# Ledger of designs, part 14: VH-VL binders against Rho GTPase-activating protein gacX (gacX)

Target 1, 188 residues: Rho GTPase-activating protein gacX (gacX), of Dictyostelium discoideum (Social amoeba) (q54j98r51to238)
Amino acid sequence: STVEEVNIPLFLHNGFKYIIQHGLGIEGIFRIAGTKDKVKQLQMQLDKGENIDYDASKVDPVDLADLMKIYFRELPDCLLQSDQYDHFISLLTLDRLGQIQKLRELVSSLRPENREMLKQLIWFLGRIAVNSTTNKMSEENLGLVWGPNLLWKGGKAVSTTDMMELMAGAGKIKLIVTLLIEEQEHVF
Key: E = the ipSAE of ESMFold2; O = the ipSAE of OpenDDE; V2 = 0.75 times the mean of E and O plus 0.25 times the DockQ between their complexes.

## First folded at step 4 (VH-VL)

Design a32 (from z5a with heavy chain V99D D101G E104S; framework fv_zigakibart)
Fold by ESMFold2-Fast, scan of step 4:
Structure a32 (fold): chain C 188 residues (1-188), chain A 120 residues (1-120), chain B 107 residues (1-107)
Amino acid sequence: as target 1 above (188 residues)
Amino acid sequence: QVQLVQSGAEVKKPGASVKVSCKASGYTFTDYAMHWVRQAPGQGLEWMGYIDPSDSYTKYNEKFKGKATMTSDTSASTAYMELSSLRSDDTAVYYCARDYGSWSGYFDYWGQGTTVTVSS
Amino acid sequence: DIVMTQSPSTLSASVGDRVTITCKASQSISSYVAWYQQKPGKAPKLLISDASSLESGVPSRFSGSGSGTEFTLTISSLQPDDFATYFCQQYNSYPWTFGQGTKLEIK
């Protein structure tokens, strides 16, 4: 990396901890919708630069889960970088070992801040998946739900072209994120 | 043309079970969640739950947990809803309905309905 | 659960009238409400989503408004085809809930 330290946003770091403490047992976490109005209120607070004490405010973990997905979806460019889209998709033609090797190479080529944020997110998703017997969110389920929020072609999914590209690649993107979660010890 | 075609009317005795089908056509079956909504005679609409056909994930209204079972067959593009331990107050028209998308929660296409009558 | 209360339960009006149906949520639902029309013996048909977005193929005489806890469906010039029961539905939080319905009778 070009810097000694790379930070992730405080709300995201604290959000991971909060969901691990209060949300691991929630069936369908990240798949079921939160209360839309409450999610909007939380988003407005973050947009104002407010620090939210999740415990003191007794935030619903499902609302926070939706906020986290929205955060990644609204980044100027996707976390996995749109310029790497074709490279990520193409690794699926390789065998499992080849997929792991290429995935490690692609992750290493990401901007340091994106790589660090991805590492923390994937670790967190792995913690959710370990509790899949209770919460029904396997690595594959998380790949399905999170995929569209982490990888798209053409930067923002504002245009119809970006949305159509995402739909066409949805199954492949799911497999890539699933692989990141399953093989994270060999990738990061 | 999007169509949802449901199975025919059923008459059941209390304690029996009933399985209603909903065959989809005109779109990619696995791209949309399928919801089930019932309507008792002269009453309003009651949401029962949904199934995501892409991975068989189900979300039930708590009122119907352990009472309704939702399944799907992707090769046949058909969704199913089974009600167990039928009571007279389960008499209703049962509808399948397509979710507009993953974020919507409202229903753009509906099946024609299946009348289930529970009587002695 | 969020309770959706519609008023009136039954409404009688003449062709050409302006008709308003109201839906009240037990707590704020922002704009996450849809309206459906159900004719006797048929499935519901989506008219409006997100409180005010008219669905393709629905006549322009139908309109929706409101935010927070109070929502209205308006038919600006009632026609015989509009005989039906109308339902509102919130999709702000699980479980999705519907109003009890408003039966519109054309005099």
Scores: ipSAE 0.086, ipTM 0.675, lowest interface PAE 5.3, mean pLDDT 88

Design a33 (framework fv_zigakibart)
Fold by ESMFold2-Fast, scan of step 4:
Structure a33 (fold): chain C 188 residues (1-188), chain A 121 residues (1-121), chain B 107 residues (1-107)
Amino acid sequence: as target 1 above (188 residues)
Amino acid sequence: QVQLVQSGAEVKKPGASVKVSCKASGYTFTDYAMHWVRQAPGQGLEWMGYIDPSDSYTKYNEKFKGKATMTSDTSASTAYMELSSLRSDDTAVYYCARVYYDSWEGYFDYWGQGTTVTVSS
Amino acid sequence: DIVMTQSPSTLSASVGDRVTITCKASQSISSYVAWYQQKPGKAPKLLISDASSLESGVPSRFSGSGSGTEFTLTISSLQPDDFATYFCQQYNSYPWTFGQGTKLEIK
């Protein structure tokens, strides 16, 4: 048998597919919390190098949604790269067209592996948002939920000052991720 | 400084409805979910549900589904909880409390002062 | 629903004492427990989140521990301001539930 080559972790590729098949209609997907103990058990499986058997385990899509957010939150450096933080925040002073142009520049400057993972994640979030009439998760809602998991200063271990700056910038981070989802056709 | 200021005490007859308000200040209202928790006299705390002020999404504890209605007014930075078809066992102090929306932790860092609702004949 | 059971329901202690309050969950909740202090006529105040993370501004004499189904709140040297009712809360799964409370009284 042949398998399709993927440019991102297999867990994420399979997880996106699973959520699209089983989670698109779930009201509050990514917003409502799963059963945290179950999420932790799934995380431990991945940490041990074990594969998640989506068919056999009958994984709850809400638990998987939480696991995905945790995966990005716990990266050694955020997906959008902490060295780009100020550049991302500053683009919001521009008009919409300027925001799109600058966002395209910043995304193009990301490491190729980060850019590809971001592209696939944002595509996936766009698929969730298209079903927002049913699942109640608009581009803005996904931006709010996903923002802090995708962009922060100072890498994984942030200072108290960096954490306070992130809290002050939470609304701006939301708008940046919202923009990525809304304008992905012009950015990637 | 973060403050949640609730409306004053209410006395209602069985079958009536009551609407409690919670006015937020000192933070961006739409960045936090507003939860409602009640405490009957001499009893423990009971989680009722929450509203996300950014889009008015609500999630209720199944026990309160169809009985409690949560709304918000972003221009006034105020959340509301309306409880219908009141019974004597709805007598309680009702609290609003905030949770950072994307933290998914589920602990309450700031609480309103509480609103006493008394249901009596 | 996850049932949270606190023990004891009432605890009498003197200033300077080491006080321990226990909270048991009816099923595993990992570390997803918060502790609150409530004084008469006042709203609850967050003391500890994630079983052991001390909230900013809370005195260091307060500490939390535990995982799975059994959790403990400890006050290492009781002060007059600490006489209150204490509640644990799980946020492992909906609906979020609280313990019945432990009333800490002057001995």
Scores: ipSAE 0.079, ipTM 0.657, lowest interface PAE 6.5, mean pLDDT 87

Design a34 (framework fv_zigakibart; at its last look DockQ between E and O 0.63; V2 from the best seeds 0.00; counts 0 for: pae O 2.8 > 2)
Fold by ESMFold2, look of step 5:
Structure a34 (fold): chain C 188 residues (1-188), chain A 122 residues (1-122), chain B 107 residues (1-107)
Amino acid sequence: as target 1 above (188 residues)
Amino acid sequence: QVQLVQSGAEVKKPGASVKVSCKASGYTFTDYAMHWVRQAPGQGLEWMGYIDPSDSYTKYNEKFKGKATMTSDTSASTAYMELSSLRSDDTAVYYCARVSYYDSWEGYFDYWGQGTTVTVSS
Amino acid sequence: DIVMTQSPSTLSASVGDRVTITCKASQSISSYVAWYQQKPGKAPKLLISDASSLESGVPSRFSGSGSGTEFTLTISSLQPDDFATYFCQQYNSYPWTFGQGTKLEIK
């Protein structure tokens, strides 16, 4: 087993590949909830450091989608870094070109591990959005459901039970994530 | 205070349609999905589906696809559920209900409308 | 669809009694169960989520337990206000389904 420089957690790399193979046509992927006990079992496997063979286990792509969202929601700090919240929100006052330029600057200032993970996630979400006529997940829909998992205002635990605080500014965070997906060629 | 106020009782003939409203107050309407739950006379409860007012996404219990249509009017903070091609077994109380969390992750209902009785009589 | 089966269908008890209501799922659903109380002519009221988590404002005499396929709602000392119909609901997977109800009556 020689590793050719894995830049993100293996479960995400393999998970993106699995959903691209089996989940691009699933209506509401990342929007609809998975089967909660199955998602919990997958999460427990990952928490123990186990590798999951998604094909052999015939994992439902919807359950894997939920697992991915939970992973980001439970990071010690959000991927876009909570101390940058006001900077991200402020870019929305700019015209489109200014938004792209500011977004490139903000992404460049992220910790390198966060930036690489974001780049691969946004590329993956773009693959889903290309199939939106079938799966009903446009860039805007993906921005809506992913926003709360990627950026929040600091100081709170990543508990899913505090969703009202995560929903504060949800419409603005949606626009930022939508812009990331739409303009990724110019941002990364 | 969170309140869900539904439209009044309806009496309809078989084959007609009915549109039940649910006006929300005391919270940001677009932050929460609105669910509909049916209870036939003397019976248990059945989940019918939901609408997400933020982008109008709907998910239906398969049993009610083609029977129920869920919509919302954000400017009026009101959700609607329309039943088509009414039959006598559509006679029930219909509730709107709010889930505890936006993404439906929790899946249980902390607020309910008062219910709307729909009677289908021949 | 996951079938939720409650027992008993009717329970007769006196004020002060300890009562239990059981809900059995047709497949394992971990702890993803809620319990509701419904008075005649009224909408259901949420009592418990996540099998055992008591909703804010619900009296502490109510408790829930269970995991997997069998769940219980317990009222430790029955009060006059507690005579009602009780429903369990699973929210493990779509479609979400309810038990048929348990009517708790004065003996």
Scores: ipSAE 0.472, ipTM 0.767, lowest interface PAE 2.4, mean pLDDT 88
Fold by OpenDDE, look of step 5:
Parts: sequence; C-alpha cells; structure tokens
Structure a34 (fold): chain C 188 residues (1-188), chain A 122 residues (1-122), chain B 107 residues (1-107)
Amino acid sequence: as target 1 above (188 residues)
Amino acid sequence: QVQLVQSGAEVKKPGASVKVSCKASGYTFTDYAMHWVRQAPGQGLEWMGYIDPSDSYTKYNEKFKGKATMTSDTSASTAYMELSSLRSDDTAVYYCARVSYYDSWEGYFDYWGQGTTVTVSS
Amino acid sequence: DIVMTQSPSTLSASVGDRVTITCKASQSISSYVAWYQQKPGKAPKLLISDASSLESGVPSRFSGSGSGTEFTLTISSLQPDDFATYFCQQYNSYPWTFGQGTKLEIK
C-alpha cells in the first residue's frame, strides 16, 4: 500500500508480537476474560506511561489481549470513527465486491493515525485467525469480539447508557470487522 | 421480571445421561451468558462453565470437561446442560445462573434458576 | 485455581447480634468478590458484588468490605430472616470459585 507510515503505540506494537509468539495457540484468545486485577495493573502501568516488558514480566497473553480491547474501547472516539458509522453500516447492503470497494474508500478516508492503527490491528487479527484450528478464533469470531471495540455510533461506547442500542448494532459491526479481516489484502 | 425456570428432578442409573433445561424469560436471552453451578449434598458451590447464547460459545471448568455439555436454543430462550456417564458423585443440585457479558465480564450471578436435583443411584 | 477459604463453617448467633463472616483468597483478587445467601431448598441470592456493593433490595444491615486477599460480610443486627448459609465467590479469574459456606443458625 502507498499509505504513509504512521507509528502506533509501542505497547500495541510489542503486544502484537508478544501474543503472536506466546498466544496464538490459546483457545479463545480475546474471547475469554483475563485475570482482572492483572489487567488493571497493566492498564495502570500504561496510563503512567511506563514501558511494559512483556517477556520480563511474563505477562499472560490473555491479560494482554484484554488490555488491547480496553485500549480501543476507551479511546475518545472509536477507531473507525463514529462519524463514519452510517457509511460503514451502509456497505452491508452491497454485494461482496461492492463491500470491498466501499471499505477501501472508507478506510482511506480515516485519519492517518487511525488508518495505520487499523491496518496493524487487522493484520494482527488475521494472523490470529490463521491459527483458528487451534485457538478457535476465526475471522468471524474475532469480528464478534472486536466489533464493539472498534465502531460505535456517537459518544464513547464505555459511557453508553443505552446498552440495547449497542447490542442492536453488534451483528452488523461484526460483519464489517469480519470482512476487514478476511479481505484486508484488498482493502489496505 | 427476570426468571430462570429449570426442568424437574431426575433419577438416573450409573452410566446414563441426563439433560437439564433452563428457560429464561423477562430479558433478551442472547444478551447474557448462562452459567451452570453445581452443589453436591452438604458441599459448597462449584462453577461448571458457561455458554454465550449469541453464538453458542462455551467455556468449561476443566473439572467438568467431558462430563458436561452446554447448549442453547435461542428460539426457545432455553439453555441446556447434559451430563454423561453419570456416577454417584454426580448427584447434586444443578443451577443455571445468568451473568452479563459485554466487553467486561461481570463475574457475579444476579439471577438463578430454582435448581434441578439429579440423583444417581444403582 | 484460586481457593476461597471461608470462616467460620458454622456460626451460632441470636437475633440482634452483629455477625461477621470472613473469606480469604489464596492470592490477591482485588475487589472481585460476591456474597450470596442461600436458604434450604432454594437457590443462592446475590447480596453483595465487587466486595462492598450492596445489591438492590438487600437490607442495609448487610455490608461487605475488603480487598486483596481478605474479605468480610457483616450483618449489623441479625434478623430472623437472616438465618441461612452464606457463600463468598471470586470472579477475578477462571475458574470462578466459591467459599465452603458459613451456616448461620439460631443460638
């Protein structure tokens, strides 16, 4: 891709590598909950600007997986940008080729930092999905668990009081993220 | 109001199987994980595992892998747990209980079924 | 697995008494503890979540405290309806585990 390279947070970059090295074979990675207090501790370290050495600390990949989801969930705006929500949802009415084309357009229109982060995240999720025979995390399953953390309509998902509305869109968001993972080579 | 209604008591012989049902009402069935908890006579509570009815994902306590199989029917808002190769030590009250899922698991059970007594005797 | 050691196993008390039940975790679990009340032939009832959060409809005489490895359930003034078995539960990590239970009976 001709997309200008933008750096992503170091903890994510190193986190992706760490999970690939130690977490690819974990059944339900990103689906099962980690140890809550450990995840909170990691989050606190991150919030303090500390550099976490995952190897030295022997961090559980499942805990790190939760930390990653929390990071994206707690962004001021969703990674796919809430103002683009309706555009993303609209692609579901298109055929497969049309969906890919629309995704390419939407992704290219994201803020550079969001686009780069999305590209790296989707690559990472694709890597996990390749091992779905072992970890049971297919593209669809990853789309399910990551969807709500990447796209929501207005406001912060974590601050959303109308959980019913959030859940109503979950199925559609799942399809979008699944498609991103499956067709990443044609989208990015 | 939220209700979880379980199937009636079962008496089985060793080696047999039993399937307990838990019918949910008063809430969106697919929005909550359904957990199962066992209580043997005179003993404490044991977490067995759970199912996410939205996609039928399951997680089992290692102790009950191969013993318990959890399923669900979204059209009937019903969760099922099947116990196979029953032994005398499988005699217990089995409860279904819901837990909210979303991105962060709440780990406590706010609503319980009334329990199903399973007795295994020769 | 995290072991929840509950004490005492049995507690005899009178109406009006202040009673305390303790649960100790084999490792730190922050505040991810719930307390349940169970009466004979009935399912457990949630009393407290997150170590100290009282559930709706639960009398204010019930309270929970603690963090890390030691947790307590307190009934400030025991009422006749409070005689039951109580359980603590951790949900810090899988598998979720319960204490052995405390049977609160009339003295």
Scores: ipSAE 0.078, ipTM 0.728, lowest interface PAE 2.8, mean pLDDT 91
Fold by ESMFold2-Fast, scan of step 4:
Structure a34 (fold): chain C 188 residues (1-188), chain A 122 residues (1-122), chain B 107 residues (1-107)
Amino acid sequence: as target 1 above (188 residues)
Amino acid sequence: QVQLVQSGAEVKKPGASVKVSCKASGYTFTDYAMHWVRQAPGQGLEWMGYIDPSDSYTKYNEKFKGKATMTSDTSASTAYMELSSLRSDDTAVYYCARVSYYDSWEGYFDYWGQGTTVTVSS
Amino acid sequence: DIVMTQSPSTLSASVGDRVTITCKASQSISSYVAWYQQKPGKAPKLLISDASSLESGVPSRFSGSGSGTEFTLTISSLQPDDFATYFCQQYNSYPWTFGQGTKLEIK
């Protein structure tokens, strides 16, 4: 069949569609853990460069949701760029209009490939949040779960100091991702 | 230092309810999920469920749905677990234990409360 | 549910002995196993996570190994402080489940 050309990894493009088709009604999607062994197997296939046919393999949407978070968490640098960390955090001191304006500026300053991937991810998260009455995943809930996977100061937490810094920023990062989802029409 | 301090022992009659508390200190309360595990004599350890204190989301082991209710008070850094319609087989030591929010996918418990003995007898 | 079966249920040993405790899962759980030590009247204490990762502050005489369905906790040279009950736990899928425990008694 025809493979659709996209500006992001095919794995993500197909994964977004799969979760929209099969996962929108799952309570706690992205929050509840999948079956780790199955997620690990999917990750190994991705690492080998294999294209997974989610429908043919009857992939559990919760397992795919975990794989997506792992994918972003394991990028060499976070999607929102660690060099922009302080700028993202500081926008929270502004009023709502100022936050939206500054967020639009910061997003526009991202590398084009990061901006495009972020745009598509945030659109996807917005689709999930619209179904929050059923799936219990509001914009705030998605911000909480996705935040640590999208923005960090630099590298992964390896030491106690790194872990403490990661935890201290969690609430602020949650608010930033929540704002991205809520205000995406004005930001992208 | 991280500490989880639970409320004292309770003795209840069948049909009553009991509410166990778990007060956290030494870390940011909302950064960790608080899980509940019970240990009945002869049955071993049994996972009951958890609450995420940051938004009060709860997930229960199906066996405890409708039986256990988990809540939290962020201003007091305290988690609660209430058991309703107590039966003699609810006699157990009840533990609170934490799982890191950033390590929630791992599912192991790094710190435990000291336990609360609940005895149900007529 | 994934059933975790520990063997032996009780083990009598002397200080200085090498002891091994086995935990078997009813289905593959990769390496998603933790081991806990529990002394009488006390809460469990984490020893090992991810089948083989030793928790900070736990003596090096403790080690874990295994993958898939069979896991082992080993104490290379038993000390007086090690007499306790040991539990394995899987966190591969909900609900998380524990083994029935292995009681390590002084001989």
Scores: ipSAE 0.513, ipTM 0.785, lowest interface PAE 2.4, mean pLDDT 88
ESMFold2 (binder alone), look of step 5: mean pLDDT 92; pTM 0.943

Design a37 (framework fv_ragifilimab)
Fold by ESMFold2-Fast, scan of step 4:
Structure a37 (fold): chain C 188 residues (1-188), chain A 120 residues (1-120), chain B 113 residues (1-113)
Amino acid sequence: as target 1 above (188 residues)
Amino acid sequence: QVQLVQSGAEVKKPGASVKVSCKGSGYTFTDYAMYWVRQAPGQGLEWIGVIDPSDSYTTYNQKFKDRATMTVDKSISTAYMELSRLRSDDTAVYYCARVYDSWEGYFDYWGQGTLVTVSS
Amino acid sequence: DIVMTQSPDSLAVSLGERATINCKSSQSVLYSSNNKNYLTWYQQKPGQPPKLLIYWASTRESGVPDRFSGSGSGTDFTLTISSLQAEDVAVYHCQQYNSYPWTFGQGTKLEIK
């Protein structure tokens, strides 16, 4: 499986594994908020370059889920690349087969490090979605929650104002991330 | 090499609780998740829950969540499953099983089973 | 919950003949991203715990004779014993681990005719 490859930050690789083991059954995972103080503590450790031992620290999967969203949101540029924003949005005008083909082309054009990180993230989100009967997080719900953290127009979305502007396009971005999760076998 | 050894048979009254133990040997106890499964006489297998021995984090089957408690004692490489408010239909053989990898997977090793009989 | 249904409930097969056991899931257990079916077969003899036989639908566990094979994808799976031997008398269980809660079939009892 993709998660067995260590071509992304160790924090993310170990985090995906931890949530798969401890968080698949949590209703609203990624949607419900973690404990602000605990998320901040984990974020501070990551910012200092420290390795986070999730098992030894008994990290709450909900807190780790929040940290993962923050990590992607705070990248210098979004994972799907802001220079590809209009291209991603425009694929929604195509029929389903055209959307899949165009999405595969756009993903292939991403920087190799972004493409690999995206591949592993989308695989992970697919594992969450498979358990949606229990955790209530469908592909659409994950697309809605993760969309703003993966694609935005312009530079990084650090401020509340930047995030609010991104929310104006949330419906389209949601559909793109939903497609990535649903059609990942044909895209990657 | 790898072995899971469970505690002996129990007979309990309705309303009582039972605590079954499972001792692992031949591997690093904290590297593998421990699952609990039961089998009523002549019936199929039913999953109860899973615990990560490294941090005691648990996930329960919703059917058992209000009555089952899983714990571990790392110092003696032993996992426990306690089931409270026992009913006659809780009569079953209870198994511990190890998952192949440190997250979700298939059950590669099973304990010998513990028969729990609930009767008046 | 994913419901696992096995058929037949029991069967009798002559020594040296082919035995076929079926398992059907109410929802797909194929994870398309890695193209793996999260389906496992166990063999259980009287008074013993289940023993891992096949995982990921078709991969034999180490030490399992090659007369045992698994096939199928998505929702329909088959366990085949190409040439039945006396030691193969057991109850066979299928299990999915693709979606919580993990669920098992009711079991198929295999006897010698």
Scores: ipSAE 0.005, ipTM 0.493, lowest interface PAE 12.8, mean pLDDT 84

Design a38 (framework fv_pabinafusp)
Fold by ESMFold2-Fast, scan of step 4:
Structure a38 (fold): chain C 188 residues (1-188), chain A 120 residues (1-120), chain B 112 residues (1-112)
Amino acid sequence: as target 1 above (188 residues)
Amino acid sequence: EVQLVQSGAEVKKPGESLKISCKGSGYTFTDYALGWVRQMPGKGLEWMGYIDPSDSYTTYSEKFKVQVTISADKSISTAYLQWSSLKASDTAMYYCARVYDSWEGYFDYWGQGTLVTVSS
Amino acid sequence: DIVMTQTPLSLSVTPGQPASISCRSSQSLLHSDGNTYLHWYLQKPGQSPQLLIYEVSNRFSGVPDRFSGSGSGTDFTLKISRVEAEDVGVYYCMQYNSYPWTFGQGTKVEIK
């Protein structure tokens, strides 16, 4: 599959598949919090290099969804790259066509590994959004919950305080991630 | 009050199968995970694994992955620890302990223990 | 696996005197979320273990205030300000920071 050829972490590949198979109908998927202890256990197993069979272990899709957000939040630098923060925010001053064109330029300028991971993640989020009538997670809702995990100033967000500070720009980053999901066919 | 009541002592021969139990009461069984801890005679504590009975999600210590099976039946508030083929080295006291399903993960209440003796 | 090392292995205390038990981990127990998952348990003779202190310094419900925990990183201490007869037993530290969960080898506390 495309995911295998793109060489993203196996945990993400298996996780995307699991959520698509078991989580598309869950109202508020990615918005509602997972069970703290179960998410921590999954994270610790992955940190140890353990291979988790999500189906055999009956992993709650909500717990896995929460873990995925944590994975991106804890990267050494955000997926969209902190050095691109001002460029992403500034595209919102353009009209829709200009936003699409500038977004394509910015995505093309990302490090190859970040670009490939972003492409797979946005495709996955688009699959969630297509089922928004059932799961209530529109492109905008996904942009809101995922935004703080994908773009921040000054490197990684490592605490609740860092996350809350990102809320100062949350409306703008929400729109950027929403645009990525809605226009992915023209951006990637 | 919260209680974990374990099954009685067992005396077995090598190669035999065994299933011991831990029954929770005084709380909502599915709100907490149940862990198993081994204590060999005169030795310290070793975590073996645990199960969340709400969805049967299990986690095992690497040492115990192929030695035992952990399961639960939420309809009777009971968790199980099972061996397909006992060894003399399985002789130990086995404790079940409740793990609070919250941000503070720790063993808050413990069963009285089940002594398993395996001798030829 | 994280190795937990306790010192001393045994301690004889005169009633009313203080006791101090150390626990050292082979790597830092400071989790990326800012919490330190280090807990202390007591196993009295012939009984099951019981929780004393969770996350370094928090006393579990019903635990007397003469018990206190402190430390950070790799070095942790459990203190009993005035040891009483009911405090005899084996004390274990445990890390919940990194799977698999591991206990120290235990410190036996006796009254003389």
Scores: ipSAE 0.000, ipTM 0.451, lowest interface PAE 17.8, mean pLDDT 84

Design a39 (from z5a, 30 letters changed; framework fv_modakafusp)
Fold by ESMFold2-Fast, scan of step 4:
Structure a39 (fold): chain C 188 residues (1-188), chain A 120 residues (1-120), chain B 107 residues (1-107)
Amino acid sequence: as target 1 above (188 residues)
Amino acid sequence: EVQLVQSGAEVKKPGATVKISCKVSGYTFTDYAMNWVQQAPGKGLEWMGWIDPSDSYTYVAEKFQGRVTITADTSTDTAYMELSSLRSEDTAVYYCARVYDSWEGYFDYWGQGTTVTVSS
Amino acid sequence: DIQMTQSPSSLSASVGDRVTITCKASQSISSYVDWYQQKPGKAPKLLIYDASSLESGVPSRFSGSGSGTDFTFTISSLQPEDIATYYCQQYNSYPWTFGGGTKVEIK
């Protein structure tokens, strides 16, 4: 469907459905790399305002998975908001219940459009994790691969090189995203 | 500074299993994916797979699936590659090699290699 | 799988010569190519990454170029210590694949 009733880009809405339909059983989905030049071609289509053809014969779910990570990585500011970075990192010093409570508070303080996009994304990642026996992508694995794409300092767009530098904090960011997936019923 | 030190040469019979170690020092083990590469005598290099030591996630090339197991022990900063059901064609030097990001695909440091001979 | 075809398989040249090795991918791989040097009895060493970027500590006489399917590796002035086998490698898609290697000998 072309009608969009959610506050997220159509390609993400349709992409989540496409991966649920064609990608849930792919071992290492979001972890293994797609074909890099094909991913760049898809990105160029989006940059030109073109629609992605989600016909299963034309789009590799692994390429789409990489495109989704790139989309979040290249936002002008990270989805979890750079102004909340220190607050997210500091919650890890709390016990589990304190972490959940603080995480709910931080998510509630996000801009409404960011909060809605995060809710949709985390729901989607939860659907992937439910199939982890087959696809080998647990909540922790998804936290690892998605973390650097969702939270960084500085409020700037992140290049691949900048991303590598920000991955110095990857362990803590991984735990935060893992908590979002595991505890999403208590956080959203 | 950075060192990848592999276990010594092995001589095995067809059908046996071999387990090779790669002990690292001089960097944070969990920051880099560890790859394994095979080189048959007088032949080129063939990529086998990698492990992320931070969560033990592994990816093994299709050709080696079912016979190769890659593991990592973060308490000893050691990666392992176990190859089962050995054939004469598995006679090779096996290298471990690190990659900062498993998606970047360039190997900046390599182990010295472990020779495995499968004979008789 | 993406096949990487290197040519020549071997060559002999004199000190100071310009040496060029080529690598052809069976499909387009943009610039996702690395080049390695392997001296006899030693592990490979990264020289060039991303088709044209020189690895830190590697002499400037080594260079790479190309995009798409055709790539070249050049030693502008061959030195005695450059006796080795050189390999290209693509990392555009799994499995990552190496070329067959080019053995460089000095006359």
Scores: ipSAE 0.013, ipTM 0.615, lowest interface PAE 7.8, mean pLDDT 87

